# Miniprotein binders against q9h3h3: the designs that were tried, part 18

Target 1, 235 residues: q9h3h3
Amino acid sequence: EDGFTAEHLAAEAMAADMDPWLVFDARTTPATELDAWLAKYPPSQVTRYGDPGSPNSEPVGWIAVYGQGYSPNSGDVQGLQAAWEALQTSGRPITPGTLRQLAITHHVLSGKWLMHLAPGFKLDHAWAGIARAVVEGQLQVAKVSPRAKEGGRQVICVYTDDFTDRLGVLEADSAIRAAGIKCLLTYKPDVYTYLGIYRANRWHLCPTLYESRFQLGGSARGSRVLDRANNVELT

## First folded at step 3 (miniprotein)

Design D2
Fold by ESMFold2-Fast, scan of step 3:
Structure D2 (fold): chain B 235 residues (1-235), chain A 81 residues (1-81)
Amino acid sequence: as target 1 above (235 residues)
Amino acid sequence: GSMKEVRIEIEVGTDEEEIERLLKEAIEFLKEGAKVTIEIHGDNPRELFKLALRIAYRLREAGFRVIVEIRGDTVIIRVEP
């Protein structure tokens, strides 16, 4: 009966996206205020639904930092969904290539590098590094989940505007590594999220396009990036 | 004076016309500066979440501040202008 759990997890993810966010917006807030904001809202202490012991009395879906040049563009998600229904009805093969074409046609191009960390100092330190990189212009936008009621790892998401732009995806990876991040990173296009394609799906699609692993000292780049679909090292 | 607060309770299985009527009323109260809480009840998770997310999405798309809390067989949607 994994269906119940999958429905619950999907609903919780959608609820987090809809619920209020704690946002540091570099378009309207001086960069000098970032360190105080980070100290006030460490993600290991901010709770999903509010708690007397936490910095927040009200629910928080995400903690986010917007860069000075950030301009949201989700594309034509409704057109994407309609085309996806038509594709499923057509009997044509459903492959990474067909999803890529749907995403391009409907301008649903954003994607994200994800890292999962346990609540604690290391998570807060990693988030602070990412947030500073966003405010300084090396990254465009990022968010981190608050601490869940049931516990478990929290996720930091670092967005890029076009998953088909391999150089842009790799540039974001480099900026994440330059911020001091050494854990495993995985990259997922938002088109998979909008279409409800997760780890286990009937089409056997892998929603993770890239993996990044930290390289030990002496590397020219600082990380090894694998193209999961083609099983090819890019760095 | 205290802010006006409105509470609405919905059961899974409520007909679509009644849901639309309640949502229109909620939106009018929100436009007038009231706080609205919608509690949705159902014992089937799939139907409960489908209805709750549809309602929450509708209110968020209308420009309101929406908070969604899932508690077993109940979803609580808190909405502020």
Scores: ipSAE 0.015, ipTM 0.486, lowest interface PAE 6.2, mean pLDDT 84
Fold by OpenDDE base, second read of step 4:
Structure D2 (fold): chain B 235 residues (1-235), chain A 81 residues (1-81)
Amino acid sequence: as target 1 above (235 residues)
Amino acid sequence: GSMKEVRIEIEVGTDEEEIERLLKEAIEFLKEGAKVTIEIHGDNPRELFKLALRIAYRLREAGFRVIVEIRGDTVIIRVEP
């Protein structure tokens, strides 16, 4: 995917964030209602713009599940963006360490594991597993993209509170694997999205910090996690 | 009575004062019960999306229902009171 395609996909994701969401909130809704909600709104059938015959009549940006411990905290995104503009104007070198420090300073620390799946039973089954893990307290929050008109891959995002907490990132990977997910996972901090740092960016920054590959017969986690910045295996 | 529909077009590179004028006009139409569609055009995707998100966010903060659609080099923002 060229840089242009990556920017378009990021823009679509940001646009989807502004549209209405279908949310199961475990803080206000009994866990016993989750199965009925999943059956009503399977992500392979929910359409982005509310197509005729879909479960949704209105546009849907995301389908999401909030766990009992979920607390939305986006940090100082405006301050982060201002500091980023000042940094670019200064002509100082920009490194992954620079971005990490900006994120810490402005408390923009959220990140997510990403998985891409084709629409269908496998996607709906994967989403059901993730949603249960969130409601059971193994994960904090997750979202899945609705079906697009073009029938492209849908994305499941599983969030962690702090991309600088390596243990928390690894625990989320383990919970995703325990939910039966075997596909490739990539971990991306939200700070990279807020600053417009996508694939093939002018600073040659990799927006993916971690990669998780499922391993047959391996350790208790069932995955191999690679730190891409340092090219080091963490598991 | 038929709900009034208003269409506003904005080009990337429009000055900030004109953008603010158009936003105020849009909000006035919305308060009168009109549906407003804002179409944003631009050759630079980054600037296009930045402008579109700024506009969408302000309208959402004002308490309106906002739907954002991306169509190639155009962003369509549909706003309902």
Scores: ipSAE 0.021, ipTM 0.429, lowest interface PAE 4.9, mean pLDDT 86

Design D20
Fold by ESMFold2-Fast, scan of step 3:
Structure D20 (fold): chain B 235 residues (1-235), chain A 81 residues (1-81)
Amino acid sequence: as target 1 above (235 residues)
Amino acid sequence: GSMKEVRIEIEVGTDEEEIERLLKEAIEFLKEGAKVTIEIHGDNPEELLRLAFRIALRLLEAGFEVYVKVEGDTVIIRVEP
């Protein structure tokens, strides 16, 4: 038995990405069809490996919604991975700044707000809110994990195109909150995902760049957002 | 090498298998000499405190020094190697 390791998490992520996805693509599908699609594929019922009693009989890696303006750009992931291998063998320091430099150099700039919810009505309701925000143009693209056979938490990922654009990251947070989401949100640049850097890593790097908590009342408006990399409150 | 600090985030509603996986990870870092901070988030105070207590007890029983701080909808568990 393997346990929690960067290799285990990377293998799980790769398997999900390679398996088929259920996609509502607003670039080619009318927005009026979204509610029926959401009713057909609630994430609490879609199974990771397929089940005759679920909406899917075959494996599903992700359930995704693409906005009308969505244009995929992963950057030069191969160049990023080669540079990362060279960095590891060079003995040079591995820091958040070094990873930021590699990401910028190779144009691997996307990132995502993450939320984790148990299977059930609350997850399905949260996903429906996010999906509507994507189709209505407040967010660019989002995906949610299917139900694992062991019944663990499911994750909703809401993407932005550039993790170095702080205002864009904060605008996505605001749109998520406007969709009715009140749980903890954490923001992770995709560069960490492509390099297999998770919560547990030998370089002691925190892959979470921002943290957002729902706040009601007081002098501050909206979410309380913390920049974890620089340890600074942004809102 | 000497580790400094590690942070783990958990949401109320996380299943028992995921909690056990994260606790195993935390214990491994603590064995390597790192300080571990676990942040638990949730809007229901009773469920938040119940989960936080279960996590803190597991780490205490594993032989580590555990400090718990409650901040609104968040519980911060600081663990010393």
Scores: ipSAE 0.000, ipTM 0.130, lowest interface PAE 21.8, mean pLDDT 79

Design D21
Fold by ESMFold2-Fast, scan of step 3:
Structure D21 (fold): chain B 235 residues (1-235), chain A 81 residues (1-81)
Amino acid sequence: as target 1 above (235 residues)
Amino acid sequence: GSMKEVRIEIEVGTDEEEIERLLKEAIEFLKEGAKVTIEIHGDNPKELYLLAIRIAWRLKEAGFEVYVKVEGDTVIIRVEP
């Protein structure tokens, strides 16, 4: 909800994906250069559309860090979209299980842990921790949104390669917590993003599969992970 | 000479033939080395954003650098050759 339409959110996401990205690519850049790059491009100061007073004069869609082993694989997105249109035309029920099978069939398996933080020190500190974990090989790839003109929260996305691999999703959560992150995390498969399914959708699908909350002094993992759809504790 | 800049304005509800004509004009200007700014106006957010996305992706697929800015009832598409 939040007052935005699904079409507005999709348009903003596509605009960000089309605009240039600021990338630290550990496949081609020495890890020793990361701290200087993070100091040059703190996400609270990088503006979405550029400003002479910010680190960027031109638009920036995303700020990203690629790990040494990062190999992008979005699967067969076109085949997924065609199958989705066929499913809608068929009149068959649209369920989480049906979307999961479409994603598996077309190998559109990636997903991401999301955290939303206000612009400022805590955002920049969280992003630096995540970026270091990516460069050190504990996470595969991550990105953070630049600062919007009107302000509002920014998002850090930490990707995993297979949302159906529960262990892999939980391992990423553990690595995020080990990086010092204590805020609420939610996990969303990219299949929902490619099909334009957000919180307010007509099929009443919940695109968030997991929720992670920091656990003070308890778990060896540092967090409590909930399966949102089944309301089941995983840790 | 210096790089030429061209502005094109489109209203939501413009017929598809006129949109195609304007896009062909934009592409010709871009091929000649001009920077093109396309401003799309509409009071229906869904129709505005869907039109803007189609135009932006069409220009991106044609090989140009495309920058999209969403401002309420207006979407600004800045294109560089």
Scores: ipSAE 0.006, ipTM 0.329, lowest interface PAE 10.1, mean pLDDT 83
Fold by OpenDDE base, second read of step 4:
Structure D21 (fold): chain B 235 residues (1-235), chain A 81 residues (1-81)
Amino acid sequence: as target 1 above (235 residues)
Amino acid sequence: GSMKEVRIEIEVGTDEEEIERLLKEAIEFLKEGAKVTIEIHGDNPKELYLLAIRIAWRLKEAGFEVYVKVEGDTVIIRVEP
């Protein structure tokens, strides 16, 4: 069941990426219009398939906000996939280091902080905070999943340009926390998604590189960021 | 004029040369103004999804709008010119 669920989630993610997006692009739209756009398309009310009475009449894969400095660069995903197939055929050991090197070689370096929230006011408020941080230039790009028919948790993804740049990953965590978000965050490189490496994969690879927990108590208000590969605290 | 609809079926395990031939054919139909539907079949979900991602990406890079639907052991890719 767990393997089938991981593959199903991969297929759903792929389908969502290929369906139409609701986008606020700060490069072409004035920042003063953000509040009206957020009010028109609250993530808790936007439905995946455009249900009757929803703000959207057509299917929506993602709701996204692009910052002023956003430049889409996907790298060589085809070359990455070919190299991955060759590597599997070779019978060589596959490690997190191997995947990192493949990502660097093919310039597939994007990654994202992930947070899962139940539909409702808390989700919409969290998304509004993230969207403002993107428009203000503290973050580059973010997206949120629309509401599913089954009423499951929605995911907010906050992207960084390079998962190998620890400082950039930590800066994004700080910006998310500054936006008022206190829940658990996990960081996943996109290379794992492109290669079909999900939970319970045959190589026992953990697709989450970093975990961020917000400390509510004590003198040090801030995130505790754990490098899961090395089991080392970074903050 | 009635827009031509083209359906292409691909099985997981098809050789790479045949997949590339089918993709080139699909792109030619799209350039002629046809709607193309690619159905990908496979018993192994992982192999199925990897193949679907690769095909969808190639069509997106070629500048077409791509919609992906997952129906059990089949992935349906709809492409509009």
Scores: ipSAE 0.019, ipTM 0.382, lowest interface PAE 5.2, mean pLDDT 85

Design D22
Fold by OpenDDE base, second read of step 4:
Structure D22 (fold): chain B 235 residues (1-235), chain A 81 residues (1-81)
Amino acid sequence: as target 1 above (235 residues)
Amino acid sequence: GSMKEVRIEIEVGTDEEEIERLLKEAIEFLKEGAKVTIEIHGDNPMELIKLAYRIAFRLREAGFEVYVKVEGDTVIIRVEP
């Protein structure tokens, strides 16, 4: 069940990008309406296919919140993909550095912190905290997957503009932690998604650049962020 | 004796020959009484899960108890000897 759920969740995540999104856009909607919107569309109740009794009657791919500073710039994804195909054909070694350089060259620099939570109050509360942080300008954009029929874990994605900006990535982690989220976080560049570089890829590239673990004990209350490529703690 | 824990990481798109090598290695560790955790990483959830199930199936055919857990873009396969 768990394996089928993953394949299904992943296929669904790709399909979800094509379905309508429920969006709170802080650029056009007053911040005072956020609480009503969150109450209307709690992620644990919004269903992927608009099940009877759900807040949505139509399929929903994602629930998203856009901050005031949000500017959708995906860069040159087509150029990136073409360059990637050419690189594969060249037989040159492919490294994380190669991907970083491709991303920079084509301006595909976005990345995201990912958290997986079971449907329920904890998810809705986490999402509400993230949504508020986005509307307050601590974060730029976030999305959460709707509830699947099978009751699998939902994912919250919190984006940063530049995965190469280590400070920006760490600041987003801090903002997520400040919102009260204590679960494991993983950071993935979007370039890896666009190129189909999944964790289990033939190039042995780890698509997760960073891992954040929250520590509950000791004088250092905070997240420990691990650089997975170098196996170095950054915090 | 403390049960040896072995962690194997597999990436989606790994060559079939390498996957077979890793599976053989995993099975050898299991036969030695090690607990094996296989972490399969993939951004293509379909490819990720296909690979995970293929690996899980082979380990089950080899007679091991296999637990599959999906953790985001990672499938964790825990195999107990």
Scores: ipSAE 0.014, ipTM 0.224, lowest interface PAE 8.1, mean pLDDT 85
Fold by ESMFold2-Fast, scan of step 3:
Structure D22 (fold): chain B 235 residues (1-235), chain A 81 residues (1-81)
Amino acid sequence: as target 1 above (235 residues)
Amino acid sequence: GSMKEVRIEIEVGTDEEEIERLLKEAIEFLKEGAKVTIEIHGDNPMELIKLAYRIAFRLREAGFEVYVKVEGDTVIIRVEP
């Protein structure tokens, strides 16, 4: 069932968060070291649980780049979870608006642009572009999944600090496009991830807030961004 | 070392007192230089990972290196002394 599948995906994501990360931290490492680090740890070759044939012998949950101004704040996730249980037992309608209010109340504001790519040169090239944009200050922080033992697509996550700041979300999209990314992007607030809102959730919520599509040429260069909940083009 | 390897199995739904007992046992083995593998079984993925997170967090707080691997209805936690 879709509910079961969503819970399985959430469990896998939590396990990855708990394992060690490979991090390039621009707060403490000179930008000149980035190219060597990217060459050492291409995401198409880094394996989730380690392999003698890969760059890592030990498990890696995520490969991440922290920008010079990055200051992590996950908010009050415990308070969010308690309030979520109370909301579910209250019988009140569960809508994007009520989840947004829970997120604001508990300061769980971060969100991310997601792109899914098959292992290979295009993934590694896209990640390198994103990593450079982070180190140069156009983006704040990003991570990419390692290659799973069973194969499949890998995900690049590009974070913004406040999903309710529409301008900030759109500025991140523009920076991703400026880095040469042309694939479909979707934006998901971390509150949805913490609460297990995935495709086919029981509340019939769209699991992403925005969708970005690359557009070639024209006077409005870059991407078209759609507000998925309200079906409004934000250009 | 490989000669001192301990395996502990836990089912989702195990009493908190029993989990605490098993964790103390694991920590004693780790202090003696043994490698500890904890296998957690359960059919609900979220309950499974929440328990695994609690266990991994406790072991990391105690100063040990912890690796978590999800395999279907099982989470394997490998702990290095």
Scores: ipSAE 0.014, ipTM 0.322, lowest interface PAE 8.5, mean pLDDT 82

Design D23
Fold by ESMFold2-Fast, scan of step 3:
Structure D23 (fold): chain B 235 residues (1-235), chain A 81 residues (1-81)
Amino acid sequence: as target 1 above (235 residues)
Amino acid sequence: GSMKEVRIEIEVGTDEEEIERLLKEAIEFLKEGAKVTIEIHGDNPRELLELALRIVKRLYEAGFEVYVKVEGDTVIIRVEP
């Protein structure tokens, strides 16, 4: 979220989703090919719109790794969007609880751990660790943004099936930490993404549901996870 | 019936040996094609979630599909063969 309006951010997100993706699909590709694929497509070098000096000449929306067991289930996104339009028209208060209820009703339950890193070696190293964890089965699916035309931080997204399933969210955090990731992680339900709700939205909603901070020997888990919505420490 | 379902209840504070025994039984039922539901009960949320996470990890590492739901003082783990 770099100083753009919510409408501009939504348009950019839609464009990225519609543009071609670079995918390592462990369901059809041997795990032994991952290291070569990572070397060919380091996210710090892959450009959003392509150029002669990058690994890609054509636009790339996302760089993704699918685990062997990955089976996409987005729920009833159309029903969710219709209910959201009705809610906005109704004049009823729009709250985190209302969005959670809409997500549950329409089975739009997936969410993601997010990390934002500057383009460079640390980003590429973090992505390689996440990609290996996905291919080895500790995580289900992940993606990373390509390098933007104007620069800025890139985002790694690590998905879970159900944001209401605390254990699944915590298990993904543990796997990210086991991969060597030490930066701040924030967790966002996909319902916010499908509805175009980003930071600084008109409804003053915080799309971050969980937050994870690395601890050096402080806990056996290696991280401290906070439920931001309820202000409760989970670990 | 043509499809078997098994329910196992565990309380936070159960001995590690008893938990291991129950998990071995669950895995044998799953290998025979049964669906297994494990309900974990506990008054302390952290201890409840830590035990549930250990059980989920064990079943996932054994190669099964695991679904988890938290309801107050109870964690419901549904496992598919």
Scores: ipSAE 0.000, ipTM 0.068, lowest interface PAE 25.9, mean pLDDT 79

Design D24
Fold by ESMFold2-Fast, scan of step 3:
Structure D24 (fold): chain B 235 residues (1-235), chain A 81 residues (1-81)
Amino acid sequence: as target 1 above (235 residues)
Amino acid sequence: GSMKEVRIEIEVGTDEEEIERLLKEAIEFLKEGAKVTIEIHGDNPDELMRLAWRIARRLFEAGFEVYVKVEGDTVIIRVEP
C-alpha cells in the first residue's frame, strides 16, 4: 500500500522528472566506463535531495542508463492531457479502452516494467544487472529512483517503446529475467503515469496491465506473465 | 476436441533458410486449424532467447495466438489458430 492519493503521487513523479538526472548514455559514452559509473552512483546511496556523505550534494530525480540504439519518443503529451481534461468533464466512462485509445491517438505509447526493492546491496546489484543489459543492447532504457529522505523502497523502471506491442513487452520481461532478476514485476503504460492512474484511483482501474513472477524450478530466465485485467496467463 | 497437434523442434544454429521453411509449414498447419508447438534448444541463453522471440513475433504477426515458456536450455512456443 502507498498510502498517498493519486494526485500526490503524480506531483511527486513530476517533481522527480523535472529535477536533474544522473545519466549513463551509451550513445556517447564507451561501455567500458559503465562499471566505474555504477560504483560512483549506487542507487542505495544517491539521495533524492542531496545529503552530507552521499555521492550527491544536489537533488537528483532519477538515475538512468540509455542504450546505444535508444531514441526517445514521448508522443503528444500536451494533446493527451488536454483530451484527458475534456474526458473528465464530459461525464463519459473512464475505462482501460478509453485510455488506450487516447494513448494511441496522441502517440503516447511507451511503458515500463516496475520492480520495487529495499535500499541496499540487493537493489544495487539488480540495477547493475539491468544497466549492463541496456548497454549490451538487450534492453532499450532504464532508470532507478534515488533514496527518499523519508525512507521506503526504491523502484527500477525498464522501458519498452510500445505498450500495445504485447510480444515486445514479454521480450523485455525475458531480458530482465536473463539479467538475474527474480522479484515480482508489474507493467505500466506511461499514459497511466501521465494521467495519474495509481493504486486506489477514483475510477477503480487496475494501475498495471501485466504481472510477472519468477518461475520456480525452471530456467532462471523463465517467468509466468499474467494479463491482470482479463486474468489470463500469457506464458 | 479432435484438433490436430503438430510439434516442431529447432536447434540454435539451424540455417536461416531451414527456419523459414519450418515457419511456413507451421503457418500452413495453423491456417488449417491445427495447434502447433515449437521447441527450441540451445546452450547459449542469449542466442536461444533471440531466436525464440524472432520466431514468436513472426507467428504473432501472422495473426495467431502465441504463448512462450522457458524451461532451462529449451523454449517452448505454443501457437493456436
Scores: ipSAE 0.000, ipTM 0.281, lowest interface PAE 15.5, mean pLDDT 83

Design D25
Fold by ESMFold2-Fast, scan of step 3:
Structure D25 (fold): chain B 235 residues (1-235), chain A 81 residues (1-81)
Amino acid sequence: as target 1 above (235 residues)
Amino acid sequence: GSMKEVRIEIEVGTDEEEIERLLKEAIEFLKEGAKVTIEIHGDNPKELLELAWRIALRLKEAGYTIRVEIRGDTVIIRVEP
């Protein structure tokens, strides 16, 4: 039944990607308008399917902030999916290295740091900090889920362009910590999402590459980062 | 008759040619100012979502605003002209 929960969660995330987004785009909107936009659309109050009592009357899939230098690059997702089906029918071993090779070949390189927070002041405060870091250029792009009807945690996703660029991934972690975030962070390449690979999968692949924990008196960046794939602490 | 609202149903496993025909029909209705709702049914969540994604993407690329809702074995895509 754990498999059902993981599949349901992935399905809900895909549906959110298809619905309209509320976007603050720093490429076309002055940074001075950000605080008013954040006050108008706090993620703890924006509802997934709309509500007359919320900031939105219509469905919202994600609330997002695009940085001034952000350039969307989805890669060749269609080619990736076709190659994945071919790999599955070929009988060749399916490993993290094989997925990495497919992702590189099809330029599907983006990934994200994830944090899960309960609806309320702390979520809204964390999102505001992340949004400001994006608009100021320390992060490239981020999004946060709206409030679900049944309650539960909301997720903030902070994206990097290339999951194979370890330094870029670690720099994003540092910027998240500098924004005041102290909760657990996990990093997931988007290739796993596009291929429908969740925590529970038949190939026993771990979609989480890195884990970041805030540590009092820790490293200069305020966190300890673990490479989950190689079980190596990067500090 | 009036073309104010149109509903299209698609089952997972439908041939690619038939899906293209139905999408072309949906776009023709949208061009005439009708609201279109596409309901996709399937027992396999992965296949259901992959089909729904392909359909949603085609409509979004054609310039339409879409709204999506997942209900167990069904994905509902609502499209405004």
Scores: ipSAE 0.000, ipTM 0.217, lowest interface PAE 13.9, mean pLDDT 82

Design D26
Fold by ESMFold2-Fast, scan of step 3:
Structure D26 (fold): chain B 235 residues (1-235), chain A 81 residues (1-81)
Amino acid sequence: as target 1 above (235 residues)
Amino acid sequence: GSMKEVRIEIEVGTDEEEIERLLKEAIEFLKEGAKVTIEIHGDNPRELFKLALRIAYRLREAGYTIRVEIRGDTVIIRVEP
C-alpha cells in the first residue's frame, strides 16, 4: 500500500549511517567518563543537522555506546542485497522463511530491540540507563537517533548478535527491563532494515519478530514477550 | 574570506560516465577550497537512494566528510573542503 513511506524510512536510515556518529567506546574509554559524556550529549538536545545552541554544530547520524566486548559483524550485506534482487526477479515467494534463509546464508544475523520515545527527560533518562547497562557489560551495543528538525519520536536501538538465538534476544529484553525501561519494545532483525521491510511493505510481512510489554509478575519485575509471527507468548 | 560555493545537480537515470565526470569535477572544486553541494533528483525513491549512496560513498572514499539531507524526491549531499 505505502511503498513510498517504507522506502523513505530506509533512505533516512542510510543517510544517518553516512553522517558522523558520536560514540562512547568502552573498549578504549574508562567507564568513569560515561556520566560526563551523557551530560554533554543528551539525545533530546543533539540535533540531526547541527543547530546553534545544540551540543553539536555539525551533523550527527547516531549517538552510540559500544560495550567492552563489542566486535561488529555486519555479515555479507552486499551478497544479501544481490540475492534479494535475484529473489524479487524470480517467481519464488517472499516470506519470513525466505528472508531468514537469506540472512543465514549471508551471515547477516544481528537484530535490535527498538523503543520510540518523544524528545525530553524520559528519552534522556532511558538512554542513560541503556548506556550504563552497555558499559557494565549487560548489553553489547546500543544507539539512539538525534532530534530531527521536523520533530517526532526518537528511537533507541539495543543490538543482539543473532536474531535466530531466541534465548539471546530474551536475555537482552531482561537486561533492558533491569535498566528501568518500562515502555513498549519491538524486536527487528537487521536483515529487515537492510531490505526495507517496514509496517506497510508490499509483501505483507510483519515488520518485527517480537513485542515486549512491561509487567509485574509474581515477586519479580518482568515482561511479556510475544512472538508476533506465530502469535505465541514466550514469557 | 568567504568560501566559494558550487552546486551540482544530478538526475536519476544519468549514465555512469557522466556521474563519474561530475564526481571528478566536484572533487577538483573541493581541492580548490570550494564548498560543494550535490542535489540528486528522482521520482523513484529506490533508484534515487541507490544513486545517492554511490555518490556519498565515492566522496567519503576520497577523504571528505559529507552531510546528507533527504527532502521528498531530492537527496542533498553537502561537502566541505
Scores: ipSAE 0.000, ipTM 0.230, lowest interface PAE 14.9, mean pLDDT 82

Design D27
Fold by ESMFold2-Fast, scan of step 3:
Structure D27 (fold): chain B 235 residues (1-235), chain A 81 residues (1-81)
Amino acid sequence: as target 1 above (235 residues)
Amino acid sequence: GSMKEVRIEIEVGTDEEEIERLLKEAIEFLKEGAKVTIEIHGDNPLELWELALRIAERLMEAGFTVEVTIKGDTVIIRVEP
């Protein structure tokens, strides 16, 4: 039973965020250099802790591409956490609307589309498509996990700056689909991550806001997007 | 029949309807003597574990032997008929 734990997984995620990142920054690097950078650092070959046989000899937490207009803003996370503690103490209902209100008040608005792929050509091809969309201005920023020492799937995260802007979230989904991505996508606001919304079971909250599935025919966007909170298809 | 191995992949956020369909199919394979491996993937460790626990409990309640292993961002559930 001590072979698994939420604390162990949280520690691994934090270590990745704190370790060095490989970054292509379109704000300072010409777009013409992207193809060479992608060839040098395919995510299926970049190892989490370094290997003489891989592109990296040192640990890598994430491989990221920043768009020309990328401007990071995490908001007031400390104020968000204080307000969350007050809300829980108050006995008031905890709903998706209440969490949305807290996020807006504290400017914790970012969120991301998530996709999980096995290491290999398909992952590298998907990442290359996403990276080009970021550099071309169709997406704002994205990152992909390196290959884990213990193996398993890798994750591509495609960020939007405001999860309350439904049109912007759907436009990001369209850009991901236009890049040739056909796997399941789920959208998660960063506020849920900061508040540890694993407690969704207690409040009957869905941990993701949207789900996108590739659909051949019947959709101009190439996907069906479900609003998980309202159980309504948007496309 | 001869032993068979079946692998099922589930993402955190997958429809409950689809999860139920996959679990029913897994149970039928287990009844036929197959070994089933379910790999659950997710960005949030606590959401990942919650889903893995629900799936493992369902399979244990159905009478099967379940082993749970963590491998990076994945929870692997190995089920023996």
Scores: ipSAE 0.000, ipTM 0.095, lowest interface PAE 23.1, mean pLDDT 79

